# VH-VL binders against Diadenylate cyclase (dacZ), part 13

Target 1, 269 residues: Diadenylate cyclase (dacZ), of Haloferax volcanii (d4gzm5)
Amino acid sequence: MAALSELLGDLVADVDGLFLFTPSSSHYEQFAETDVPTVVIAPENTVEAETFVELPLQFQNVKDRIRFGVEGAMEQSIVEAGDTIACNVGTFGGDPDSLVRVRVEENMRSGIYDLFANSRADPGVIRDVFEVAIELGKKGQKGEPVGALFIVGDAGKVMNKSRPLSYNPFEKSHVYVGDPIVNVMLKEFSRLDGAFVISDSGKIVSAYRYLEPSAEGVDIPKGLGARHMAGGAITRDTNATAIVLSESDGLVRAFKGGKMILEIDPEAY
Short names: E, the ipSAE of ESMFold2; O, the ipSAE of OpenDDE; V2, 0.75 times the mean of E and O plus 0.25 times the DockQ between their complexes.

## First folded at step 4 (VH-VL)

Design U05 (from S05 with heavy chain S102E, light chain K31N; framework fv_satralizumab; at its last look DockQ between E and O 0.32; V2 from the best seeds 0.00; counts 0 for: pae O 5.7 > 2)
Fold by ESMFold2, look of step 5:
Structure U05 (fold): chain C 269 residues (1-269), chain A 121 residues (1-121), chain B 107 residues (1-107)
Amino acid sequence: as target 1 above (269 residues)
Amino acid sequence: QVQLQESGPGLVKPSETLSLTCAVSGYSISSGYYWSWVRQPPGEGLEWIGFIYHSGRTNYNPSLQGRVTISRDNSKNTLYLQMNSLRAEDTAVYYCAREYSESWPYYFDYWGEGTLVTVSS
Amino acid sequence: DIQMTQSPSSLSASVGDSVTITCQASQDISNYLNWYQQKPGKAPELLIYDASNLETGVPSRFSGSGSGTDFTFTISSLEAEDAATYYCQQYDNLPLTFGQGTKVEIE
């Protein structure tokens, strides 16, 4: 039988690029002399890589991490369909320890990169809302599952296409998602029905907004409830992103353009 | 005061690659905003080519069929436009412009003077 | 792509006249619309943002209105220096798109 190192070498043979997910500086420097283009995908460019894709959310699902990195590289014209990429990912919180060979295909354009990078809302705003939704999904409220609906970006259109369920406690407030105190407020107000509307820059525009559920022109899995239908419909009709926490299954889902783009299990974070 | 100045060849041949430079002064291109290229064929209207965001992300007008690359050199505070497979219809004045932005491309608040590129055999 | 259609394509008017240009979007763009003035040999300059807000230093004879799909730009008392081409531009969605322009000439 061939030596183990020889068999592993075949996994990286003839690749057009190497993707390093969240490498340390020493790990990154090992590839400075390689002939293969190297891309770093990480929350921050701490290694000062020449080619870098920012990872706005640390996806525990390795497939989602890879999807984001590949789509980001495609959108930045770093790779193209037909290329073969070796993806070096970490599974246990350290330097990358696993290797995945991926052929880049046009059908891999799921929209996950655009959800953060090419959305009306700042990528950081979308990340901050995801973090709130994930924390709610993990803890619930008093041990009970909760649902929540956050509409992020394009607030002017969203407000025009919705109606109030109750008095808006944020009407005269100038507070932003991402502030720890504001995040606590969002979690407390999520106990009540209706949608939150958050501006492109992260300002909390309103709570308690009614959004009409609709299945027309919305690519939504069967069996999802009214919040998902409302979130899907509003993203069909506006440039907003909808982030929905399901009461029934505890998953966090994101919609853009009337399509479900991302599904996260809060317990995986 | 923010200033933008395009430069490049005035005459290029069909099927060649166009390379344009935009020198920026008065603001660091990596510190904020969207940085766009816009073109205008003689006697015609304006067409947005694409942008590079201060983070380095790019987005291109799909009408250009993937022929365009926008890049930058932060140390020189300079934007670049590369357009492959030139055609006669690519004859235009090319502008670089800054877009005022908090999170999304908005309006063009500073423009370069423009540089005429003629594609002719 | 969101198509922006301006009307008329050109017009000629006398100093002191009221001039109106319309811009129609192919879909609802809320108030995400800007107006630019371009004089020959020069880059465009912003006059109006968000459909109706005058940029600093723009004379009050310029105004804009509209929301949704139909927008209007007005010069209430035309002056000789207003001879230019005017463009609307939407920023609701990518690609960013301009109207085809309206050339305003002084007769």
Scores: ipSAE 0.387, ipTM 0.733, lowest interface PAE 3.5, mean pLDDT 86
Fold by ESMFold2-Fast, scan of step 4:
Structure U05 (fold): chain C 269 residues (1-269), chain A 121 residues (1-121), chain B 107 residues (1-107)
Amino acid sequence: as target 1 above (269 residues)
Amino acid sequence: QVQLQESGPGLVKPSETLSLTCAVSGYSISSGYYWSWVRQPPGEGLEWIGFIYHSGRTNYNPSLQGRVTISRDNSKNTLYLQMNSLRAEDTAVYYCAREYSESWPYYFDYWGEGTLVTVSS
Amino acid sequence: DIQMTQSPSSLSASVGDSVTITCQASQDISNYLNWYQQKPGKAPELLIYDASNLETGVPSRFSGSGSGTDFTFTISSLEAEDAATYYCQQYDNLPLTFGQGTKVEIE
């Protein structure tokens, strides 16, 4: 492994940091033999790296993975604008076989890290809601495509800026997203209109909410439907995150602060 | 019924690491809520340090610039605070507190008595 | 960060007086504000949550009001045991922030 370690040392000698995404122990050891500061970005710090950034959602898009890692490292003051980093990414088949050189710039703060980390909501709650939306996007409901609107966090304001479309089956219940049974309930209730309201801790506050935000000041892409408009608008008026599954194109989109932050294709998962 | 009690070294030298404990009785920390650390420099106001979610994840005040770690031991029903690179400005009474919420609102319903930490050579 | 500013920083009043403290947020926090009382050498204790709700066991002479950026806390008939420092705290966004405190002294 000496020959490979020597090659890696030469390739990363002029960078300020090395970013490893979900490395194996053997992979981590190969890069740890370089003198370059190494940052591990993964769901759990299983390799016991000294510098670690939690990756709450396993992005299948390399661009989103890099965006998250760079923003997280900047937020934690691991790297600064002007630094050059090398990201270990997979070119073929998912195994990391390439190094991509990235110059860190302030304009790389797109908000993807803030969706998960700089929010009152538990990052795991945001992740669990994304996973429900992704599963719905892949499988549909009873063989048909469905749409869904999930509003996470700032539940008090969201409830006050909405009204019931039907009886709330979760009234006074104490159930949380991430529970397999609760996830099944969310899938079943997605067949009906309205938004799900989920608390910062993941408690399902309500189903069947008609959101009543003003449509003014929403910055979303052209051609998106009513669920996206309502979700985007509510995040402008509250600190909530909106996660929207489109029935028409099957994509999952996330909004915060009235802007679309993330767009993912469930078929890649 | 619910009680929180902080303990620590009292005196820490500059650039050293501070380690504090918070023993909780009357309620299992693994059964819910958010558990926070808050500090108060002598004669000054309150500053939120961070909290630990029910999941065991943490969230910290950005002003502490990555110097802080909050953890827990469910078997001992105890919370921990570790803070690196101590400076004189870190001299304060350190409190642990439970942040109550079913979904909203959020407020601190139980506080420990506080433990004074002096950073001095 | 959301900055919380209290006024006045300190006041002195007599038993039986009505006392009002104000708290101003640097941005709209809706009604997401709590009030705490801290006596010398003691931990803070919750009095009012969600701008205007009285915590169980807290005397009815304490009250809160306001929304948005401007909030008030009132003690309708001051008692000797009310000598303390009072803090407002927002929970609209992280990091959680407190006002600088208002010291209430009894004459």
Scores: ipSAE 0.718, ipTM 0.856, lowest interface PAE 1.4, mean pLDDT 88
Fold by OpenDDE, look of step 5:
Structure U05 (fold): chain C 269 residues (1-269), chain A 121 residues (1-121), chain B 107 residues (1-107)
Amino acid sequence: as target 1 above (269 residues)
Amino acid sequence: QVQLQESGPGLVKPSETLSLTCAVSGYSISSGYYWSWVRQPPGEGLEWIGFIYHSGRTNYNPSLQGRVTISRDNSKNTLYLQMNSLRAEDTAVYYCAREYSESWPYYFDYWGEGTLVTVSS
Amino acid sequence: DIQMTQSPSSLSASVGDSVTITCQASQDISNYLNWYQQKPGKAPELLIYDASNLETGVPSRFSGSGSGTDFTFTISSLEAEDAATYYCQQYDNLPLTFGQGTKVEIE
């Protein structure tokens, strides 16, 4: 018992803050008033925490979840490089069941959080598109793997830097990503060539767009195909975010500023 | 016609928290558009503080990140700005404004008259 | 952040004169630029959107041009009521940013 207490003591010794990841109301209330500032990191602030960091994506990997939350906290100037925090996280689902001691480092600013926090696009829109891509990656279409390219935000520039490959099924429609029916449509149309263009607010502007940015100077990892190149290039020349589902390896990738900033395995999501 | 009206304390002490309200009429803040706060120090230019989406999500100027919270009450059709740890340099006229953002172009089409906030001991 | 630089900071002109204000962006913002007029004690009012489109109800003596990094705002024939401070504003990327303003005085 003494040894266990010592172990726990070592984890929380001289921490500058407590990060609660997706706590229940009861859990938050229990730990809201500690000797150190408490930060809630969750998809929504359901517990009415004073200090809150939004977690728009679900991370199965606990390390990734923590990194994302910490980066968000850094972006909000809640913590700084050099701070030490205790992270209370759920590793096996449900209530937090783990405590992780983390020293905040500058390199934790990966840019991933910027994708959600500093984009004109609603973070929920980006999330919704990811969810569509992830779902499509898991199930495919009729059991067959599919590729897809979604361009989110800065739709005006994107449209100006592209041309139609075919009839735009969304031309006279005012439909938004995140709607279950619309999501089904997106999945169905993913079989066709071209990119989806989605506005900052989540409106489906167009399907079947051929992107025409210059590929010169775009640095994408070797082995990635034309969709990745197009996504990378368009994000270099616009303020849009590109979300790419690869038909070949089944991974979902995000591009911003001409660089790949995120890679997700749908099967692990 | 859309109308916005800011209200606030007028005078706030350093290190205290600023709370402003913006009453919106003529349009539901939950129906569409982006709703922004912009401030202007006396004799100076305009600084965008942040906005709240019609969905309720927010985005803030990084220069003020960590000190600012924008919220809303849909039932009252009212916007709120909270700013912590006020400094003398936070003295400004604070405006609430509607940003047209259903599709491009994006611009501020309606502004409140603004409310002066002076930070002084 | 995208920096917006206006020139000049202030100018004085006579009624009937043509006035030109420039705005330079620190990066390419395409045509995602608006111009506002602000009179003393009042909130800004939109004059031009998307660099060159005149807002409804705005007099035709106001115009805008430009794309990329360099933009121009013009009053073809200045009127006494045009005494105000004018601001450019980009919406290409967050955070939204304004120029420092150009004060137009009437001689």
Scores: ipSAE 0.026, ipTM 0.590, lowest interface PAE 5.7, mean pLDDT 90
ESMFold2 (binder alone), look of step 5: mean pLDDT 93; pTM 0.944

Design U07 (from S05 with heavy chain S103D, light chain K31N; framework fv_satralizumab)
Fold by ESMFold2-Fast, scan of step 4:
Structure U07 (fold): chain C 269 residues (1-269), chain A 121 residues (1-121), chain B 107 residues (1-107)
Amino acid sequence: as target 1 above (269 residues)
Amino acid sequence: QVQLQESGPGLVKPSETLSLTCAVSGYSISSGYYWSWVRQPPGEGLEWIGFIYHSGRTNYNPSLQGRVTISRDNSKNTLYLQMNSLRAEDTAVYYCAREYSSDWPYYFDYWGEGTLVTVSS
Amino acid sequence: DIQMTQSPSSLSASVGDSVTITCQASQDISNYLNWYQQKPGKAPELLIYDASNLETGVPSRFSGSGSGTDFTFTISSLEAEDAATYYCQQYDNLPLTFGQGTKVEIE
């Protein structure tokens, strides 16, 4: 993809910044020869770029990847409103094969970067919960579609604003999301009603918590049920992030600050 | 027993960069918790500067206008603070502190003795 | 940023007296408040965490209460060694913020 990267490099000579999403070492080296400030957005900085934005979840939707990269760069003061950037992103796999020109505007701060950053919970904990929700959405539980509600972070307030629906199997345990056996437990226990409460450190604090659904100050799409309302409401009232798997449409949605920030289709993963 | 010990130049000139170290013993800084810097001008109150989490993630007080960097060396079990564009108002005792975390609550359970930094010509 | 306001800024009392310090948050912080004691020339030391929990090794004469925006710290029977500046600190949101401090002097 050397020839393609040279062509793309020439095309971006008049922009304020170049955003490379998950480039190979050879692709990055070709763009590093240009005079355009270059930002790498990837899960790990394997190319050793001087300007790097960590991508905590491998978004399959191109728009979500660009949203994340732009908001991250704005947060780090790499770009500002009024700048024009070129986003070099992969549509067909491998090295980035597409170029998207974007004018940066202040209203592009949608909260997708803040969902993973700007909280006590580590981005890896948020990512691990998304991966559980996505896998559960793809496979269901015992051949049937299921719904799930995961509340991550600010667990003290979340517990105080909820009540038990059933015995908490995690009351005396010290287990953490990201452990394969714990992930299996979360999927199995999703068969029962209620929310999972996960701490900033990733510890599973509780299962089977009832969260009161509330519409005030919560922006949710029409037709979504009680789990989405509860997720929106708890994130309005706490610093927690809510990750909701819909049983009815199979989509995973994330809420923070009472707003729906992200919607993803598990089938794309 | 966990202990934190700050060290620094004592005196720096205006517009220079401040570099401080915090040597930690009794616990590995890469194994857990948030590690913070807090400062206190003589006769004044406490101001949180920022933290580095055991994963390497940092967060800074917006009031310091992006002129602060917190880093670490896991092999030396040491924390670092760099602050650019020093002014007389940056004269303070600088503390490093561990912020304990256990789901909740969060609190500073261990503090260094503090190191006085005077900014003057 | 969450503003923490302490009252009073200073007080003087005798050994055996009961002393009360208040702390107000500019927004609801639930019970996410800590209290620290700082003696002259020394680093702050944790006394109370999570609004009302006494740190291990801290004398029972110290107590805390409150939730939301209004918090109280009490020393039930003042000792000479309690001469210090006391700070409240919120951990509900970043940046972490402290009250301006209350200096307690023994008469």
Scores: ipSAE 0.614, ipTM 0.810, lowest interface PAE 2.0, mean pLDDT 88

Design U09 (from S05a with heavy chain W104Y, light chain K31N; framework fv_satralizumab)
Fold by ESMFold2-Fast, scan of step 4:
Structure U09 (fold): chain C 269 residues (1-269), chain A 121 residues (1-121), chain B 107 residues (1-107)
Amino acid sequence: as target 1 above (269 residues)
Amino acid sequence: QVQLQESGPGLVKPSETLSLTCAVSGYSISSGYYWSWVRQPPGEGLEWIGFIYHSGRTNYNPSLQGRVTISRDNSKNTLYLQMNSLRAEDTAVYYCAREYSDSYPYYFDYWGEGTLVTVSS
Amino acid sequence: DIQMTQSPSSLSASVGDSVTITCQASQDISNYLNWYQQKPGKAPELLIYDASNLETGVPSRFSGSGSGTDFTFTISSLEAEDAATYYCQQYDNLPLTFGQGTKVEIE
């Protein structure tokens, strides 16, 4: 399809970058012939792109996908503030069916990329915890809404800044999030108070940890409860990531550095 | 006992790709911990290159991002380091090391003997 | 990136002397610091982890202290076998970073 690739080249000739989200081989080949720097953002580099950004969570919100790709490209110095990019994304389904024009701005360094990429925690661990939280938010536990607080990474410091509410069933265990049996345990234990503490590698370090809620130096929306305050506070004081499922509104929120980075609606998943 | 042993070409030309291996014995690399590569130019300090999680995902020093790849072969219990676009400044002793543990505190508890790589034409 | 600065770059001392090395982090790293010993032609070996904890099998003459940004490593009674380069290393954040090293020579 030489004629089509020439037309696509002309169409994107005035942009500084082209962002392809989960492209097929045919889509990638058509754009790879252009002079425009091309970035592939996907869970795996199946098209063998020269410039690739791993997408650790398949965000259902198109804006979150674009935020992630833009911030990742900025971190890798592929694009800079002031550049105009074209994003090829799936708006109405899984296939990339839309082309979105975006002007890159410095305020797009929102921390969403750093939540996964610059965390000491394995990005797959953070993804697995998000998936547990999303499933809990969508389905509840035994038909009832539940809340949950998951603290991922920097587990030693998190343990030192918390106290037990009950005996830790994981004290001498070597079990990891992402294992289907362990994921079921996390869902069952979410009905009880306290935080789950998960290591950088996904090991379940503890359940039932009390984290002191604090509003000092924490940037969160008004009206959020103690779990959100505790998640914000612990991430202010450690390099951990907090993932919070709200029982009251059913939303999943992620905190890093004392700031809310991401808000997910489980119903979209 | 856990033992790590590096091997590689010793001498490589500028702009070539470096390939190093690290054979691990006494512990399965897929069972846990972080497996790192660290280098040391002659007479200079230590520089962390990156690590591979037990899941197989990797994390690299931003200074080397884009020209370094760490991988593993679980069936051979072996780690690999590949580095492209070599320059004279890449001349160093390359170590593989295990970072204990998968929770705080973290430290390097086992190191290979190191393999010298000289980048010269 | 967190920058680790060691002082001094080198020192010479006699057997029986007490020697002190300092390490300064460019930002607060709590107690997330390790100390390694490297002898010529050998890989580094862990001496102290978590700022002040002595690794199993390491002689008690080695000690570490400090938190936040300022850390100290001490050898209380220097022995001939202690001639080596010593490195601090932070693990609070990625990338992992080392100090430039302090060479300890015996005279």
Scores: ipSAE 0.277, ipTM 0.682, lowest interface PAE 4.3, mean pLDDT 86

Design U12 (from S05a with light chain K31N L94Y; framework fv_satralizumab)
Fold by ESMFold2-Fast, scan of step 4:
Structure U12 (fold): chain C 269 residues (1-269), chain A 121 residues (1-121), chain B 107 residues (1-107)
Amino acid sequence: as target 1 above (269 residues)
Amino acid sequence: QVQLQESGPGLVKPSETLSLTCAVSGYSISSGYYWSWVRQPPGEGLEWIGFIYHSGRTNYNPSLQGRVTISRDNSKNTLYLQMNSLRAEDTAVYYCAREYSDSWPYYFDYWGEGTLVTVSS
Amino acid sequence: DIQMTQSPSSLSASVGDSVTITCQASQDISNYLNWYQQKPGKAPELLIYDASNLETGVPSRFSGSGSGTDFTFTISSLEAEDAATYYCQQYDNYPLTFGQGTKVEIE
């Protein structure tokens, strides 16, 4: 439809960029024909877009998707502070039915993109650990809520800043997060205290680690418990990412550099 | 018995694009590890350019961001480096190297012999 | 970026001498430091990883120590084949960075 294509062009003519999240080929082609620079944010570049930002986790919260896309585009110098972008989003699933305008500001560099990128850990490893935490948060163990602490990356420093609470069932194994059997083992072993230590490549280095936290430089919200404090402290002291499932509120939180970067509600997944 | 062998044009003109190839034998580049490019101007030190992980993920030295692209062809077991907007100061021996790690530590365990690139008119 | 500063830039010594090279990081890198040897016209070769561990096949006269920001590389009894440039390299953060190199010449 020529008329529809003309209307789309007019609607986005005054923005500096257009953000499409996991677009279909037909949807991408409609917007790609406008004069507005188009950025595709998706797990894989199946539409073969010239400007692409990899989306490692399919955020169910629209705000988190926009945060990730904006920060990724800024990191790759696709957009800069002062630009106005249009994000094509869907409110109730299905094809996108809304266009949200966002003015890019420097304070939007929140660390959500860096949580998955700009590190030795593959974004897929971080994603796989989030998926384990989300599923554990959604289903629990034997119908009961559980907590868990996953430390991903910089495993050498993490192991040096921790001690064993129990025998490590992974000590001589070469198993990786993302494997269905390994994911089941992680969920079962979460019933014991301590942290899981996962390498940059996704290898399960250890279960049942007591992290030896320091008190300074940790910036976490009031009321969060020991696992969150430990996750904040270890990420301040190392280049690791901490993913924490709270037993009390059921939320999954991610820490990097001693700060809480992301909060996910498993019930939305 | 992992071997890396670089090849390139030898001489390129300023403002042109450099294309280098690194042929890998003895190990599949899609099966593991980080595969890096490192350069060394004549008589000077080493500068890390960037890597491609076995998954295809890349990371680049910020000093070269926007000028450099690292890619691969898994079927040919080959790594590539493309660098645009060349200047005389880009004259260097270019190495490809495998960065080993099981979980930690990380170190370069295999290096190619290097290929000299001279940027001159 | 993490800057690595080596000292000295060059040294000259006789066979049988003990020589020491230092490497200083601009920030705490724990034990995340490697040492490489580069002979003229050749690629660098790993000697020491994780500050103090000898790579397989490397002679025991080579040793490394240190943590945090200050690191030391020592050749306990210099041999003629040790004439080379030595580089430290941090792997704590990207971008990976090398020291400027120390040229070891044999008299």
Scores: ipSAE 0.493, ipTM 0.777, lowest interface PAE 2.9, mean pLDDT 88

Design U13 (from S05a with heavy chain S55R, light chain K31N; framework fv_satralizumab)
Fold by ESMFold2-Fast, scan of step 4:
Structure U13 (fold): chain C 269 residues (1-269), chain A 121 residues (1-121), chain B 107 residues (1-107)
Amino acid sequence: as target 1 above (269 residues)
Amino acid sequence: QVQLQESGPGLVKPSETLSLTCAVSGYSISSGYYWSWVRQPPGEGLEWIGFIYHRGRTNYNPSLQGRVTISRDNSKNTLYLQMNSLRAEDTAVYYCAREYSDSWPYYFDYWGEGTLVTVSS
Amino acid sequence: DIQMTQSPSSLSASVGDSVTITCQASQDISNYLNWYQQKPGKAPELLIYDASNLETGVPSRFSGSGSGTDFTFTISSLEAEDAATYYCQQYDNLPLTFGQGTKVEIE
């Protein structure tokens, strides 16, 4: 306890806050002995921290976890540009084992927090779609790489700005992303071209929707194919979120407002 | 069938915390939809306060964020609104309402009768 | 936030008249607009959803039209029971916002 207090004294004497990512109760109690404002970033507030930011997806990339926590704390007015924070994150599971010093800047508002927390779409729905895309990226379909385009939210506009490529198998169904059986359906239907349209509540509205690719007003990396351009374009024109699995490079990318907000490697999961 | 009924203290003093209750009958609040609070100052228009989704997620009007909390008790089929740091400008009729959606569109299909809250010393 | 501006703020008309109310959004909201009627001392009630769809049980004399930023609500033949304040409401983005209302009085 004394050794940790000395370590904290050295590292946090000049910081404005401590960010603890998924701490255990014992780990949190050790930091609570310090007089530095503490923020807990985790899926659930099990430690009953006074200042808590919900983490909707277990980002395996430490940079993405820190980026989410900082942006969320800025959005909730917990920290502001100019503050210096110490982020306590885990790299090997269990209690966090690393400390990262971060100077908060206004340009850190990148949209990663808004992707999950400030949209009408349930954060759990966004998370569940990411998990489906990650699983498809890791396993493929019948031993082959597969691509997929998932459009979440603002389903009325998305349907109006698209057309069917084939009969919609979900037209008369009431199935929701996150249900185990729905993952089997999404995996099988990903074999055909087109987008899945998912409502803010997670209802699968349609499969096999054609979305026009468009580069105008869309900020996407060079070399990405039609699914990425379609995802960028639809999110420019609607309040929807697009989650794209690339068949060619196997990466999952998320778009909001015509911009690529997040890029993740399924192999890390 | 579906009915919403608000209740509250009527008169509260500035800087106090407001606590309102909305009793729902005819439908389980955990089974679907968004459940909102909307207020209306006397003689003025409607202002959306926030919602709680049937799975528990909340979202608040940024103008009131930090002052307002919406919660629920599924066993009592009841919604709650707490608002702290009350000011005279918070004087209004407070409504609870169900926001219907089956993917799209979104609209308020059931409203409570409203409860008047006067903030005065 | 999306600002909703209604005009006129109030009007007086006779039974049988046609009444038109307009609603303007500060940005493109597609057809994501609803219209509500509020009678004195009562909660609002839905009349029109998704810009032009009549809610079940609502008389056909009520209609809505428009898309983008400009919307119109019409009562084709005013009845005495139509004396109320009418509100437009956008659901394109959070926070949800309402127009300031148009009071319709019967002469």
Scores: ipSAE 0.608, ipTM 0.816, lowest interface PAE 2.0, mean pLDDT 88

